# Designs tried in a protein design chat: VHH binders against C-glycoside deglycosidase alpha subunit (carB). Part 4

Target 1, 368 residues: C-glycoside deglycosidase alpha subunit (carB), of Microbacterium trichothecenolyticum (Aureobacterium trichothecenolyticum) (a0a0m2h8p8)
Amino acid sequence: MTALGTPIQGVTLYSFTRAFHGREYDLEGLIRKTAADGFGPGLEIIGFSSFRGFPAIDDAYAGWFRDLIDEVGLVTTSLAVNADIGIHRDRLLNQDELIEYMTLQIKAAAKLGFPIARVQISIEPDSMEALAPIAEAHGVTLALEVHADQYASHPRILALRDRYEKVGSPFLGFTMDWGATVSGFAPSLIEAYRRRGASEELLGQVVDLWNTYYEQGPPADQADHGQRFGSFIGLAARHGRPDLGIDFGINGTGLFGPARVDDWRTIAPWIKHVHGKFFGIDENGEEPSVPVRDLVKLLVENGYNGAISSEYEGWHWNYWQSPFDIISDEQAVQRSAAEAAGSRMITDLAEARTQLGAWLPNTEGAHA

## First folded at step 18 (VHH; from z4 with K101R D106K)

Design aa6
Fold by OpenDDE, look of step 20:
Parts: sequence; C-alpha cells; structure tokens
Structure aa6 (fold): chain B 368 residues (1-368), chain A 118 residues (1-118)
Amino acid sequence: as target 1 above (368 residues)
Amino acid sequence: ELQLVESGGGLVQAGGSLTVSCAASGRTFSDYYMGWSRQAPGKERELVAVIFRGGSTYYADTVKGRFTISRDNAKNTLYLQMNSLKPEDTAMYYCAAYEYRFGETKYWGQGTQVTVSG
C-alpha cells in the first residue's frame, strides 16, 4: 500500500493578477503579503509575467529573489514557463530553437531556486524527451500542465505518459490542473453572466446543458467537442443573446472540464505539481464547482507529497470579492479535506522544504 | 499580445471558391481558440467557424459542409476555405483569437472583404 501523501499548501501569484496589474502590489510586495497572510509555504510564479527580462536572470537579481524568499519564509515550488514558438513577429521557432528557448527558462528556474518548471500543454512528446537531459542537468523537474479541455485519460496526455515511461527520467511529469475535473459551473460565473443581462431562463438552460455533458463525460472526439461548443452557441442565440454564445462555449467546454476526479488516477504516479484551480467559495465555506475534497483525497491516497498551488481563476469575472479572502477560504477546504483523508496539508516551512527536497529528484545543477 | 492580419478576400462568382487567411504574430495558436466571424452591411457580426487548440472545429449551420477552417502551426496561420459560395456569404470576414477566460483576451484582425456576385 502506498503511504498517504502530505501535500504542501501553496499558492500561485497568478491568483493575484488583478492586484498586481492594478498596481496594488509589486512583485516583492505580493510575495511579502503572500507569506504574511499565510498562503504559503509553497510559492509558484509565472516567469514572463513576473520577472522582468525573463528568462535572462542576472546573478544579483537571483540572489535578491532568493534572499527575499528566505526572509519572508516561503519555498519556491514551480515556475511557469512558456513554450510559445510564436514569440517573434517575423517567424516561428524551429525545434532546435524551441529546445534552446526552453533551456534558457529551465536555467532561469534553477537559478531562481524553483525545483519545478510548469510546461505548457502545447509541448509534444519529442520535445519533452529532448528536454529531459537538460532538466536533469539543472535539477529542474518538467511538469507539463494537464489543462482543460484535455484531461488525464486524453489521448495526447496518455501519449506523453507513455513517452515518460519510455524515457525513464524522474524529471518528467505532469501538473495536475483541477479545471479538467470540475463538477459544475461556478456560481460566480453565472452571476457574472446575470450581471451582463442574461435571463434566468437562459442561465438555467446553460447550466443544464453543461450538466448533461458532465453526465456523459468528456467528449468522445474532436467532432463531439465541436458539437458541444456549438450547442452553447445555439442556446445563446435562441435566447436572443448571441454575444454570450462564445463565452458559454469556451467556458463550458474549455475551462470547466467534465472529466471525473478518478480520471487523474491514470497519471497519478507522474503528477509532480498541482494547480488547485478553483473559482469561488460559497457562504458555507465550500467550493461549489470544484470537487476540492475529492481531489485532495485522491492526491493523499496516491502518496502525493508535492505542492498544491491554489489557483484562483474566478478573478477574471469576479470583481466583487477579494481574491485574498477567497484563497484563504479555499485553503481551509484543502486542509480539512486532507485531514478527512487521514493526512494533512503541510503548512510548516521547514517541513515543506524538507519534504519537497526529498520527494523531487535532485542533482547538482550545471553552471553553464 | 497577439496581432492578426487577414488576407485573401475578393470578388467571386456564386458557386465559386475562395480561401482567406489570417496571419498571427506575437504568439502561436496553441494558446487560443481561433475563429472566423463575418459581418455583412447592416447586419450583426456572426460567428462562422472555430478551431480549438486541440483541433476540434465548429461551424455555423449556414456554412456547414461548405466551409473548412484549418490551421498551420508551422506558419502560425489560420485558414478558411470557402466552397460553393453564395451571395449571402458576402461580408467582411474577421479573424479572432479567444482565450478560455471570461472576456479578457480577445483579438481581432482588420478583416478581409469577400464579395459573392449572383
């Protein structure tokens, strides 16, 4: 029997994007607040959005950052890196250039002290295989994000899993995103549509339509996925609100994934990081759209000892509630869930550092 | 930041074919749902076709079976192959990129005019 896991409490600064863009906090300020408010000890950061000049990080800056992290009492968990080959205006990166570009980001992650690099869903198995030695050389685990509309048992994800198994590197894995396995639309999203003038009848039917697909499971193929998208478009149009159709479709089929929680068992041994994506906390202190308790239970039962980064995605439409309060409440749900599963969430910094260091593969990083 | 530039529009006879293209710069399609919309004079803009990040497609009923949306990731280009064109297909055709987020990252091109003569 696999020992029960003790996931590490954490947060991604992405959750606080609104505050950051609103200039309420700079990076340092946000990091300090994160620590002070107890959202740690795990800290995840998006590289390009947070670090000026990324992936070029000078030694002085890296030193400052590491010192700051130590000062405030956090542990870096994952750096979100990008694999967009369209970064240049005039041409696309070829495979070699992609690998080089990824290498720079891996090096940056290592330099900044992140043991994990979250890789985008667009990366192919061949590229992951090619990056494995580089990751190993720098002691950085590459964790490709499983994000809606894909899911753990999606053919593409299985292909990656199989490649991981073939390659046999402990530095390859997945980032589990909870958005792939939601149980319903977020009430706050529905409220947002309501505030945009959607009728109760329309909203009811949108919810019913999604629930229908949830009962059916993930789309069988691309045609089915397209059909489901179209059904939301049509529904909006029938109610005289074609302007909402695309939003319904994208959110209903691309953000709120209908896979079941147990689907994650398919790739559980390769889960290296977790995006605890959620959308809101209700008056009862629960996440009504994400089965947080079941997800945490699954992780615990599968011996997951990595971090769960609370990823508040509701900030896109929810301007009436504080992301800080909502994240605090969501993390309470995680803690409760872990306890119910016969374990606990790690909230102690020293313990988190020790566990993460022992659980993730490590090597002496190359200084090249 | 994503820039979209449409091309390929023109005058075509009813029953004819035309392919319009959308060149993207700044980012790849991998992060977006890509789509074509069109707007005829005096009418509202309507969604024509969408292609998802994973390759799934959607077509409006008015164009289903006649139009094909596709993408070339190597060229960072979106296409719309239009067959069996009808006068009612006359419109300004716009390329769009959608993120799977509520209302934030939507990009549009300047459009390309398609005119179908009867």
Scores: ipSAE 0.395, ipTM 0.782, lowest interface PAE 1.4, mean pLDDT 92
Fold by ESMFold2, look of step 20:
Structure aa6 (fold): chain B 368 residues (1-368), chain A 118 residues (1-118)
Amino acid sequence: as target 1 above (368 residues)
Amino acid sequence: ELQLVESGGGLVQAGGSLTVSCAASGRTFSDYYMGWSRQAPGKERELVAVIFRGGSTYYADTVKGRFTISRDNAKNTLYLQMNSLKPEDTAMYYCAAYEYRFGETKYWGQGTQVTVSG
């Protein structure tokens, strides 16, 4: 038996990418808005897109940032870091260079006050193992994100889980991304296609095709994956809209991962952070594409005390709704779901700080 | 910022073979769906082939069995091997990268001309 978890409410600023890139808000403005609108206490930030010169963070800037976070009443939870080996124009990083690049980012996370570095799915198990002592030295948990088109029981993820077991470091884990467990094609994306002139007949068939694949679950192999992609391409072409084929294919076979909620149990002990990925909120105040209530219930039942960072993905296509309202509505669903599961989401700053500190390993406790 | 540069285009006799390539820089393409599209004079750009992050492939019916898409993640390079070329394959060939999480994000190369004669 595991005691019920009390997940911490939070948000990733990724949710507001359009507002940031559109220059409606700068970083400080988004942080202040996050606090003012009640999206915290947890705060996740993408390092390379948010901090000028990342991972080079000078002490004065870090001081300013930490002072701002304290002023507005947030707690830094996760910093998304970049494992991209192609950062040079003329060559790829080798493993030693990747380890050095990741070390700089781990140090930046520590300097900025983030106890978790969210690592991209592309990193190799040998690299994660090599980074473990560095993570330990700086008190930063490395949490590799598991997202579509992968899923918790995917062979690559299981191999990494087995490696974590052998390494035995509490500073290695996963970020659970809800995009792997989607149960419906996003209605706001269907509306975006409608606004681009797609017929209702085509849209209905796109949804029906996706539902057929959802019933089958993740692709059995590469051939099945390619065939599914081709089916969406062919559907668009048969309706005279080959221009929509790639969009249907990528979203239908990649963005909307059809794994089942219970699949997450296979890595539950290693989940350190959660990406509450979602695509919109409908007129009933519910998320029609992601089983938010079942996912929160799973986390509560498994004793999860980390943060759930709401991650709105619909900003890529939804120009007619405010992302801030959408986040507010989705977090209300999460709170309701936690209550229905017999628990609650932590929304109090002091509670969040205390619980996050207890949830994650730290270097100070290891020496005493 | 992902940058794509195609090369290897040229003039080839019908029935011949040609390989075009696409070098990516600024970011790895391993996080993208990569593909080739082509545009013949006076026609719309059309999808030719796609290779997924995991290695799965898709081919348009007009090239299936004749073209092979592949990528070398270690060299950050995408390839299109074109065999049994026909005059109808004459087009500007574009390398493309798409985000795996949404279909609206696209990066295009500048294109490489393939001309099949006779």
Scores: ipSAE 0.458, ipTM 0.776, lowest interface PAE 2.4, mean pLDDT 89

## First folded at step 21 (VHH)

Design cc1 (from bb1 with Y98W)
Fold by OpenDDE, last read:
Structure cc1 (fold): chain B 368 residues (1-368), chain A 118 residues (1-118)
Amino acid sequence: as target 1 above (368 residues)
Amino acid sequence: ELQLVESGGGLVQAGGSLTVSCAASGRTFSDYYMGWSRQAPGKERELVAVIFRGGSTYYADTVKGRFTISRDNAKNTLYLQMNSLKPEDTAMYYCAAWEYTFGETKYWGQGTQVTVSG
């Protein structure tokens, strides 16, 4: 029997993108608010979006940042890094340059105190393998994001898993994104479409169409995926709203993933970080579109001792509710779910630090 | 953050072929859903074709069998091969990229003009 996991409560600052872009808060402000509002202790930050000059981080700044984190009582969990091979207009980075670019970001993560680097879904197995020694050298775990429209049992993800198994490095894993295994459209998204003038009939049919595909499961192949996308386009057009077609299609086939929760079991041993993606909390205090309770239960049952970074994604369309309130409510669901599963969410800073340090590999105990 | 620049437009005779390109920079365009839209004067912009991260494709009914969308990740470039062109295909063709809807994750190029003479 696998020991029950005790996931660490956390948040990604990405959730507060609207506030950040609106200049309501700077980075320090968001960090302080995160701590003050009790969204921690786990903290994920998007590197390029949050740190000026990233991945070039000077020692003084890193020191300041670490001091700030300590001061406010948070623990850094994951730094989201990018594989922007198209950073130049004239040419793409070659493999060596990509590895170097990723190395710089890994070093930055280490310098800033992040034990995990979230790697983009576009990274290939060969690159991950090549980066493994670098990750190990810096004590940073690379966690490739499993993001819709992909899912745990997706052939690409399984290929990565198999490569991880082959390589045998404890510094390679996945970031589980809950968007890959939702149970329906977010009501707030539907409301957003409503506010864009979509008829109730159209909205009903969009929801029904998604549910149909949900029952069928993830697309069987590329043709099926394209067909599903097209079906949303056609549906919108039939209702005289072709302008909504692409939105329906992308959200219906690319953001709200139709895989079932149990699909995560295929890669559970390699999950190092979790994007607790969600879209809203209803009047009953539940997430109606993401099976948060089942997801937390699965993590607990699989002995997950990493962080769950609450990722409020509804901010893209929901301007009428506070992301801060919604995250608070969502984390309450997580806590409740963990308790129901016979465990708990860790909300104590010291305990979180201790557990994360013990659960993730480090340079002192790293095995190739 | 992601920049898209279209090229390859021009004047072609009906029945002819043309390939337009979209060069992406700033970010890895493979992380996005990529597509082509077109807009004729006095008409609404319409989606022409989309290619997904995994390689799946979508085509509007008006161009099915004639147009082919493709992606070259090594060149960070999106293509639209247009065959059997018709005067009705005359439009400004725009390259687009999507990560999510409703937000800043949608990017457009400046467009390239395609004119098909009858």
Scores: ipSAE 0.424, ipTM 0.800, lowest interface PAE 1.2, mean pLDDT 92
Fold by OpenDDE, last read:
Structure cc1 (fold): chain B 368 residues (1-368), chain A 118 residues (1-118)
Amino acid sequence: as target 1 above (368 residues)
Amino acid sequence: ELQLVESGGGLVQAGGSLTVSCAASGRTFSDYYMGWSRQAPGKERELVAVIFRGGSTYYADTVKGRFTISRDNAKNTLYLQMNSLKPEDTAMYYCAAWEYTFGETKYWGQGTQVTVSG
């Protein structure tokens, strides 16, 4: 039996996008609040949205940032990096340019003290293979995000897994995103549509339609996926609300993934980071749309010793609840779930640092 | 910010074929749902086709079997191949992009005119 894992409690600052964009907090302020409110010790940050001039990071700024992290008592876990080949208006980046661009971001991650770079789902196996030695040279693990509408057993993800196995680098892995394995539509999303004037009849049918597809599992193929998308559009139109159609489709066949929790076992050995995506906490203190307890149990049972970065995604439509309160409540569920699984969530900074340093691969001198 | 620029519109005879293109810049369009909408004179704008980042496609019933939406990630370009064109297909064709989350910003191009003569 694999030793039980002890996941590290964490948060991604993406959860607080509204507060950040609203200029309620700058980066430093948000980091301090995150620490003060006890959402750590793990911290994920999105590179391009949070660091000015990213991926160009000067030494002085990196030093300041690292000092800040130490001061507030957090541990950097993952830096979300982008493979944006369309960054220029005049032309796209070719493969070499993409590798170069990714290299800059990997270097930035290393400089800032992030042991993991979360790579976007759009990256291809050839690119990941090419980036492996670069990642290793800098002691940064590349964790490609498995994000809805894909899932662990998706053909593309399996192709990546197979490439990882072939390459044999410990610096290649996945970021598990819980959005791929939800158990229902978020009640807050339904409420958002209600507030947009959707009838109870329409809402009921939207939920029923999603549940039908959930029972069937992920789409059998691309054609099936498209048909499911179309069914939501048609449903909206039939009820005189075509303006909601695309939203229903995006959420119903994209954001809320219908794969089952056990699907993650397919790539469990390669999971290096986790986006604990969730959408809300109900009056009972549970996440009604994401099987958080089952997901944590799976991670524990598979010996996962990495961070779970709580990712509150409900902020897109939920303007009536505080993301800070909701994250606190969700992390309580994680802790409870880990305990129920015969383990615990690590909330101690020193322990988190020690475990992460031992669990992730590193290259001597990479931080020099 | 994602910029979308359509091209390829023109005059075509009924039964003919035409391909319109949408060049995306500023962002990788693989991070979006990409699609085509059209608006005929005196009619409401209608969704024509959508392609997912994973390649799945949606078509309106009015164009199924005749139109094909495709994406070239290497060129960051979206295409709509239109076959067996009908006068009813006459419209301004718009390229569109949607994020994978509720309430996210939608992006539109300026459109390209397609006219099918009877």
Scores: ipSAE 0.595, ipTM 0.874, lowest interface PAE 0.8, mean pLDDT 93
Fold by ESMFold2, last read:
Structure cc1 (fold): chain B 368 residues (1-368), chain A 118 residues (1-118)
Amino acid sequence: as target 1 above (368 residues)
Amino acid sequence: ELQLVESGGGLVQAGGSLTVSCAASGRTFSDYYMGWSRQAPGKERELVAVIFRGGSTYYADTVKGRFTISRDNAKNTLYLQMNSLKPEDTAMYYCAAWEYTFGETKYWGQGTQVTVSG
């Protein structure tokens, strides 16, 4: 019998990418707004896009950052790190070079106070295994992100889970991304297509096609996945809009992952962090595409005490709504869902710090 | 930023085979949907093939069974193996990448010419 979890409320600054890149806010400004608007206590940041000189972080800069976090009352949860072997124009990193690059980022996470490094799914399992002793040495959990078009029971993810069990390090795990378990084509994306002139007939058929595939669940194999993609391409072409085919295909077969909520149980013991990915909030104050309430209930029932970083993805197409209001509304759904499951979201800073520390391994207890 | 460079084009006789490749740099292309499009003189650009991050593939009906798309993530290179070539396959072949979460964002190479004769 697992005790009920009390997930920690938080946000990833990824949600505000347009405001950051549009220079409406700098990093400090977004951190202060996160605290002021009540999106914390948990804070997730993308390392290479946010910190000047990342992963080279000097002590003065790290001191400034830690002081800011303490001043505004947040707790650093996850740092998104870059496993990109193509960072040079004229060559790829070999495994040794990748390990060195990742080691610098693990050290940066530790220096900045992040106990979790979110690792891209593109990293090879042998590299994750090689990084385990580095992660242990610096007290940083490596959490490989499971996101669409992958899902918890995907063969690639199960192979990694089995590798984690063989390695036995408490510093290896997963970041659960809710985009893998979507239950509806995002209405805000449909509205974006409408604003670009897509007919109501086409939009209705896109939704109907997606719903057909949702009822089937994830593609049975690679051929089925490709066939689904082709069906969206063909649909767009039949309506005289071949220009929308790639977008329908990528979103309909890649971004909106149709796995069921219970699929997450297959890796639940290894989930260290959660990306609460979502695409919008409707007139009833609910997320119409992501089953937030069912996902929070699952986490509560499985004893999850880590953070959920609300991760708004709809900013790619939604230019008519404030992402800050949308985050506020989605977090309200999470809090309500946790209460309905007989628990609560942790929103108190001191409780969040204590609980996060207990949730994650530390260097003194790693081998006990 | 992601940069794409095609190579391997040339003149080939009808019924022959040719492989074109696309070297990617600046980013690991395994994070992208990768594909090939082609443009024949005086015609619109046509999507030829797509390969997904997980290895799934899509082919236009005009090339199914004759063309094979593949990627080598360790070499950051995309391939299009073209068999049983026909004169109507003559075109400038472009590799392309689309971002996973924003399907309208894409990168294009400069193209490589494939000419099928006789």
Scores: ipSAE 0.456, ipTM 0.776, lowest interface PAE 2.4, mean pLDDT 89

Design cc1 (from bb1 with Y98W)
Fold by OpenDDE, last read:
Structure cc1 (fold): chain B 368 residues (1-368), chain A 118 residues (1-118)
Amino acid sequence: as target 1 above (368 residues)
Amino acid sequence: ELQLVESGGGLVQAGGSLTVSCAASGRTFSDYYMGWSRQAPGKERELVAVIFRGGSTYYADTVKGRFTISRDNAKNTLYLQMNSLKPEDTAMYYCAAWEYTFGETKYWGQGTQVTVSG
């Protein structure tokens, strides 16, 4: 039996997207608040949305950023990078251009002090293989995000895993996203639909439809996935609310994934980062839609010593609750779950730094 | 580990009020379901009140309307405000913490004695 893991408590600034876009906080402000509110020590940031000029990072700016991180007492964990091949309006990036673009982002991650780059799910095995030496050269682990509607045992993810195994680089892995293995719709989402005038009958049927698919498991193929998506659209239309159809479909088949928690065991050895995606905390202090406790237990049992970045995704529809309060409560669930599993969440900065440095691969001199 | 220390117990007359407190240390108070139990001489320990992480509360029927459980996360302290005290409320009051199961208590304090005279 593998030694029990001690996951590091953390947060992704993505959780605070609304506050950021609303200009309630700038980047520095969010970082300071994150530290002050105790959401760390782990910190994930989205590159393109947070750093001006990304992936071109000025040396002076990088220095300032690192100093800020040290000042506030956080540890950078993951930089979310983009693999959008549509960055040019005239044409799509070819493979070489994609690799070049990813290289720039990897360099930026290294310069800013992030040991992990979260790579988007759209990246193919060939690209990951090509990026492995670059990642190693800069001491940055590439962690491709396993995100709904995909899941750990999805054929595409397994193909990536197999490629990782073949390549044999410790700098390739996955970001586990909890959205792939939810247990139901978030009550706050249902409430949001209710506030949009959805009838109780419609809401009941939407929930029932999702539960039906949950019992069946993930879609067998893309056609099945499309059919499921369409079923939500049709349901909305039948109830005279076609305006809700796409929303139902996106959430029902793209955000709330129907895979079971144990599915993650398929790729557990390659999990380098975790998006602790969640959607709300109920009156009892629990996440009713995400099996947080089971997920943390699984990570602990598999010896995971990386960060769990709390990712509050409910902000898309929940305008009536503060993301800051909700994240605090969710992290409490994580801590409780880790304890119950015979371990603990790391909340001490020094310990987090030491553990992360020992657990992730690094290239000597990469950050010199 | 979480350490719990009760205080505030004492002698009070029937109809009076008393507030007991539980100071937590070593762990964040808000990580746990917190509650109060009491044990009278010759009787079994009974659950009095629980406060969930989200703020929901439970009260035993015997204390509903008279007792109020609350927490101060900033002070890492649990409280039990007891009003309209009765002689049958006489007991050792214990602070308790749970993680996810109510059947087994994770942590206990040493207790504080509350005595209500008739």
Scores: ipSAE 0.041, ipTM 0.453, lowest interface PAE 5.7, mean pLDDT 93
Fold by OpenDDE, fold request of step 22:
Structure cc1 (fold): chain B 368 residues (1-368), chain A 118 residues (1-118)
Amino acid sequence: as target 1 above (368 residues)
Amino acid sequence: ELQLVESGGGLVQAGGSLTVSCAASGRTFSDYYMGWSRQAPGKERELVAVIFRGGSTYYADTVKGRFTISRDNAKNTLYLQMNSLKPEDTAMYYCAAWEYTFGETKYWGQGTQVTVSG
């Protein structure tokens, strides 16, 4: 019988993007705030947005960063890296250049102390295969993000899984993003549209339309996906608000994924990291749009001992509530859910470090 | 920052064909919803077509069956093939990009003028 997993509580600083852009906090400030407010011990950071000169990290800076992490009592979990082949204006990177570019980022992750690099969804199986020995050489697990509108059983994701299996490297896996398996539109998003003057009738129909597609499941093919997108556009237009159409479509078909929670079982053995994406907490202390409890239960039952990075995505439209408060409340839901599943969220730093070190592979080979 | 530059506009007779292009730079456009919008004089900007990073497409009813949106990832270029053009298709055509999340900044090109003579 597989032991129940004990996921590690964590947060991605992406959740605090608004505060960061508003210059309320710098990187150090956010790190200290994260620790002080108890959002750790797991810490995920986006490389390019947070580290000056990334992926070139000098030794002194790396030392400073690692010291800071130790000082505040956090454990680095995942560094979000980019696979953008269009980083230059003149031309796209070729495959070799992409591998080199990824290598630099992997090295940066290792240098900064991140055992995981979250890889963008755009990476192809051949590239992941090529990166496997590099990842192993640096002791960094590559976790490709499964992000809406894709999902675990999506053909592209399955192709990656199959490649992972073929390659046989423990350093290849997935980042599970909860946005792929939501259970409803976020009330705060609906409120945002309301504040933009959308009628209750329109909003009701938008919600109903999404729910209809949710019952149907993910799009059957590309044509179906496009049709669904178009249906939101048309709905907005029929109500005299074409300006909202694209937003409805993006959110309805690109951000709020209609796959069911159980779909994650398809790739569960390869889940190395988790983006606990969520959009809000209601007056009852629950996430009304993301089945957090079911997702945590699934992770526990599948023996997941990695980190869950709380990823508050509602900040895009919710300017009226504090991301700090909302994340605190969401993590409470995670803790409650883990307990209900017969396990717990790891909130102790020492335990988190020990567990993560034992659970993730290192340069000496695979662990679990 | 993503930069979008349209090209290929011009004067064409009714019933004719034209292809406009959008060259993206600074970032890979595959990270975005990509599309075409158009604006005729005195009219509001209209969404014409969208292509998703996965390859799905959307077309406005006014152009469905006549226009085709496509992309070349290797060239980081977006295309709009326009067939059976009508005078009412006359507009400034803009390349557009949207993040896969609400509230993200949209990117626009400078536009390319398409004029269809009756």
Scores: ipSAE 0.560, ipTM 0.856, lowest interface PAE 0.8, mean pLDDT 93
Fold by OpenDDE, fold request of step 22:
Structure cc1 (fold): chain B 368 residues (1-368), chain A 118 residues (1-118)
Amino acid sequence: as target 1 above (368 residues)
Amino acid sequence: ELQLVESGGGLVQAGGSLTVSCAASGRTFSDYYMGWSRQAPGKERELVAVIFRGGSTYYADTVKGRFTISRDNAKNTLYLQMNSLKPEDTAMYYCAAWEYTFGETKYWGQGTQVTVSG
């Protein structure tokens, strides 16, 4: 039996997108607040949106950033990188150029001190294979995000897994996103629709429809997925609210994935990072739509020693609660869940650094 | 920032075929839900077809069996093949992209006019 994992508490600054875009905080400010509010020690940052000139990072800036991280007492975990072949307006990047672009981002991650690069779900197995030696050369683990509407046992994800196994590089893996395995709609989302004038009857039927699909499991195929999407659109239209149809469809068949928690066991050995996606905390201190406790338990039982980056996604519609308060409450659930599973969440900086360094693959001199 | 530009619209006789395209730039559309909507004069905008990030597709009942949505990731282009066109298909066709919906996370093109003569 594998030893129980001790996941590292963390947060992705994506959770604070509203505050950042609203210029309530700059990057330094968010980093300092993250540390001060105790959301660390793990820190994930979105590269493109957070670092000016990304992926070009000068040495002085990298030095400043690393010093800041050390000063505030955090540990960098994952840098979210982009596979945007459309970065130019006049033409698309070809495969070689994509690899080059990804290489630049990997180098940036390494320079900034991130041991993981979160790769977008759009990357193909051939590209991941091609990037493996580059990742290894820089000591950066590539973790492709498994994001709804896909899930661990999705054919595409399994194909990636199989390619990973074939390649045999420890620097290839997945970012687990909890949105793929929710247990229901977020009450705050329902409330948001209510505030948009949706009738209780419509809301009830939307919830019932989702629950029906949840009981059935993930879509059997692409056609089934499309049909489910259409069912939400039709439902909205029947109630005289076609304007909500696409929203219901995307959230119901995309953002809120119907896979079961145990599905993650399919790729558990390759999970290198975790997006602890959640949508709210209720009056009882629980996440009513994401089975956080079960997810943490699964990670612990599978010996996961990486970071869980709390990813508050409810900010898209929830304007009445503070993301900072909600994340604090959600992390309490994680801690409680880990303890219940016979383990704990790591909240100590030194321990987090040591564990992460030992658990993730590295290349000697990669950060020199 | 994602930009969408439609093309390929025109005049076609009933029963004919037409393909409209949507060129995306600024960002890869592979991370988006992509779709086509149409709006006829005096009518509300109608969702026609959607293709998901994973490749799943949705079609409105009015176009099922006649229209096909597809994408070319290498060209960052979305397509709508329209067969057996009817006068009722006359509309401005818009390309759209969605992420997570609540707020302004969707992108629109300027549209391309499709006119089907009886």
Scores: ipSAE 0.507, ipTM 0.837, lowest interface PAE 1.0, mean pLDDT 93

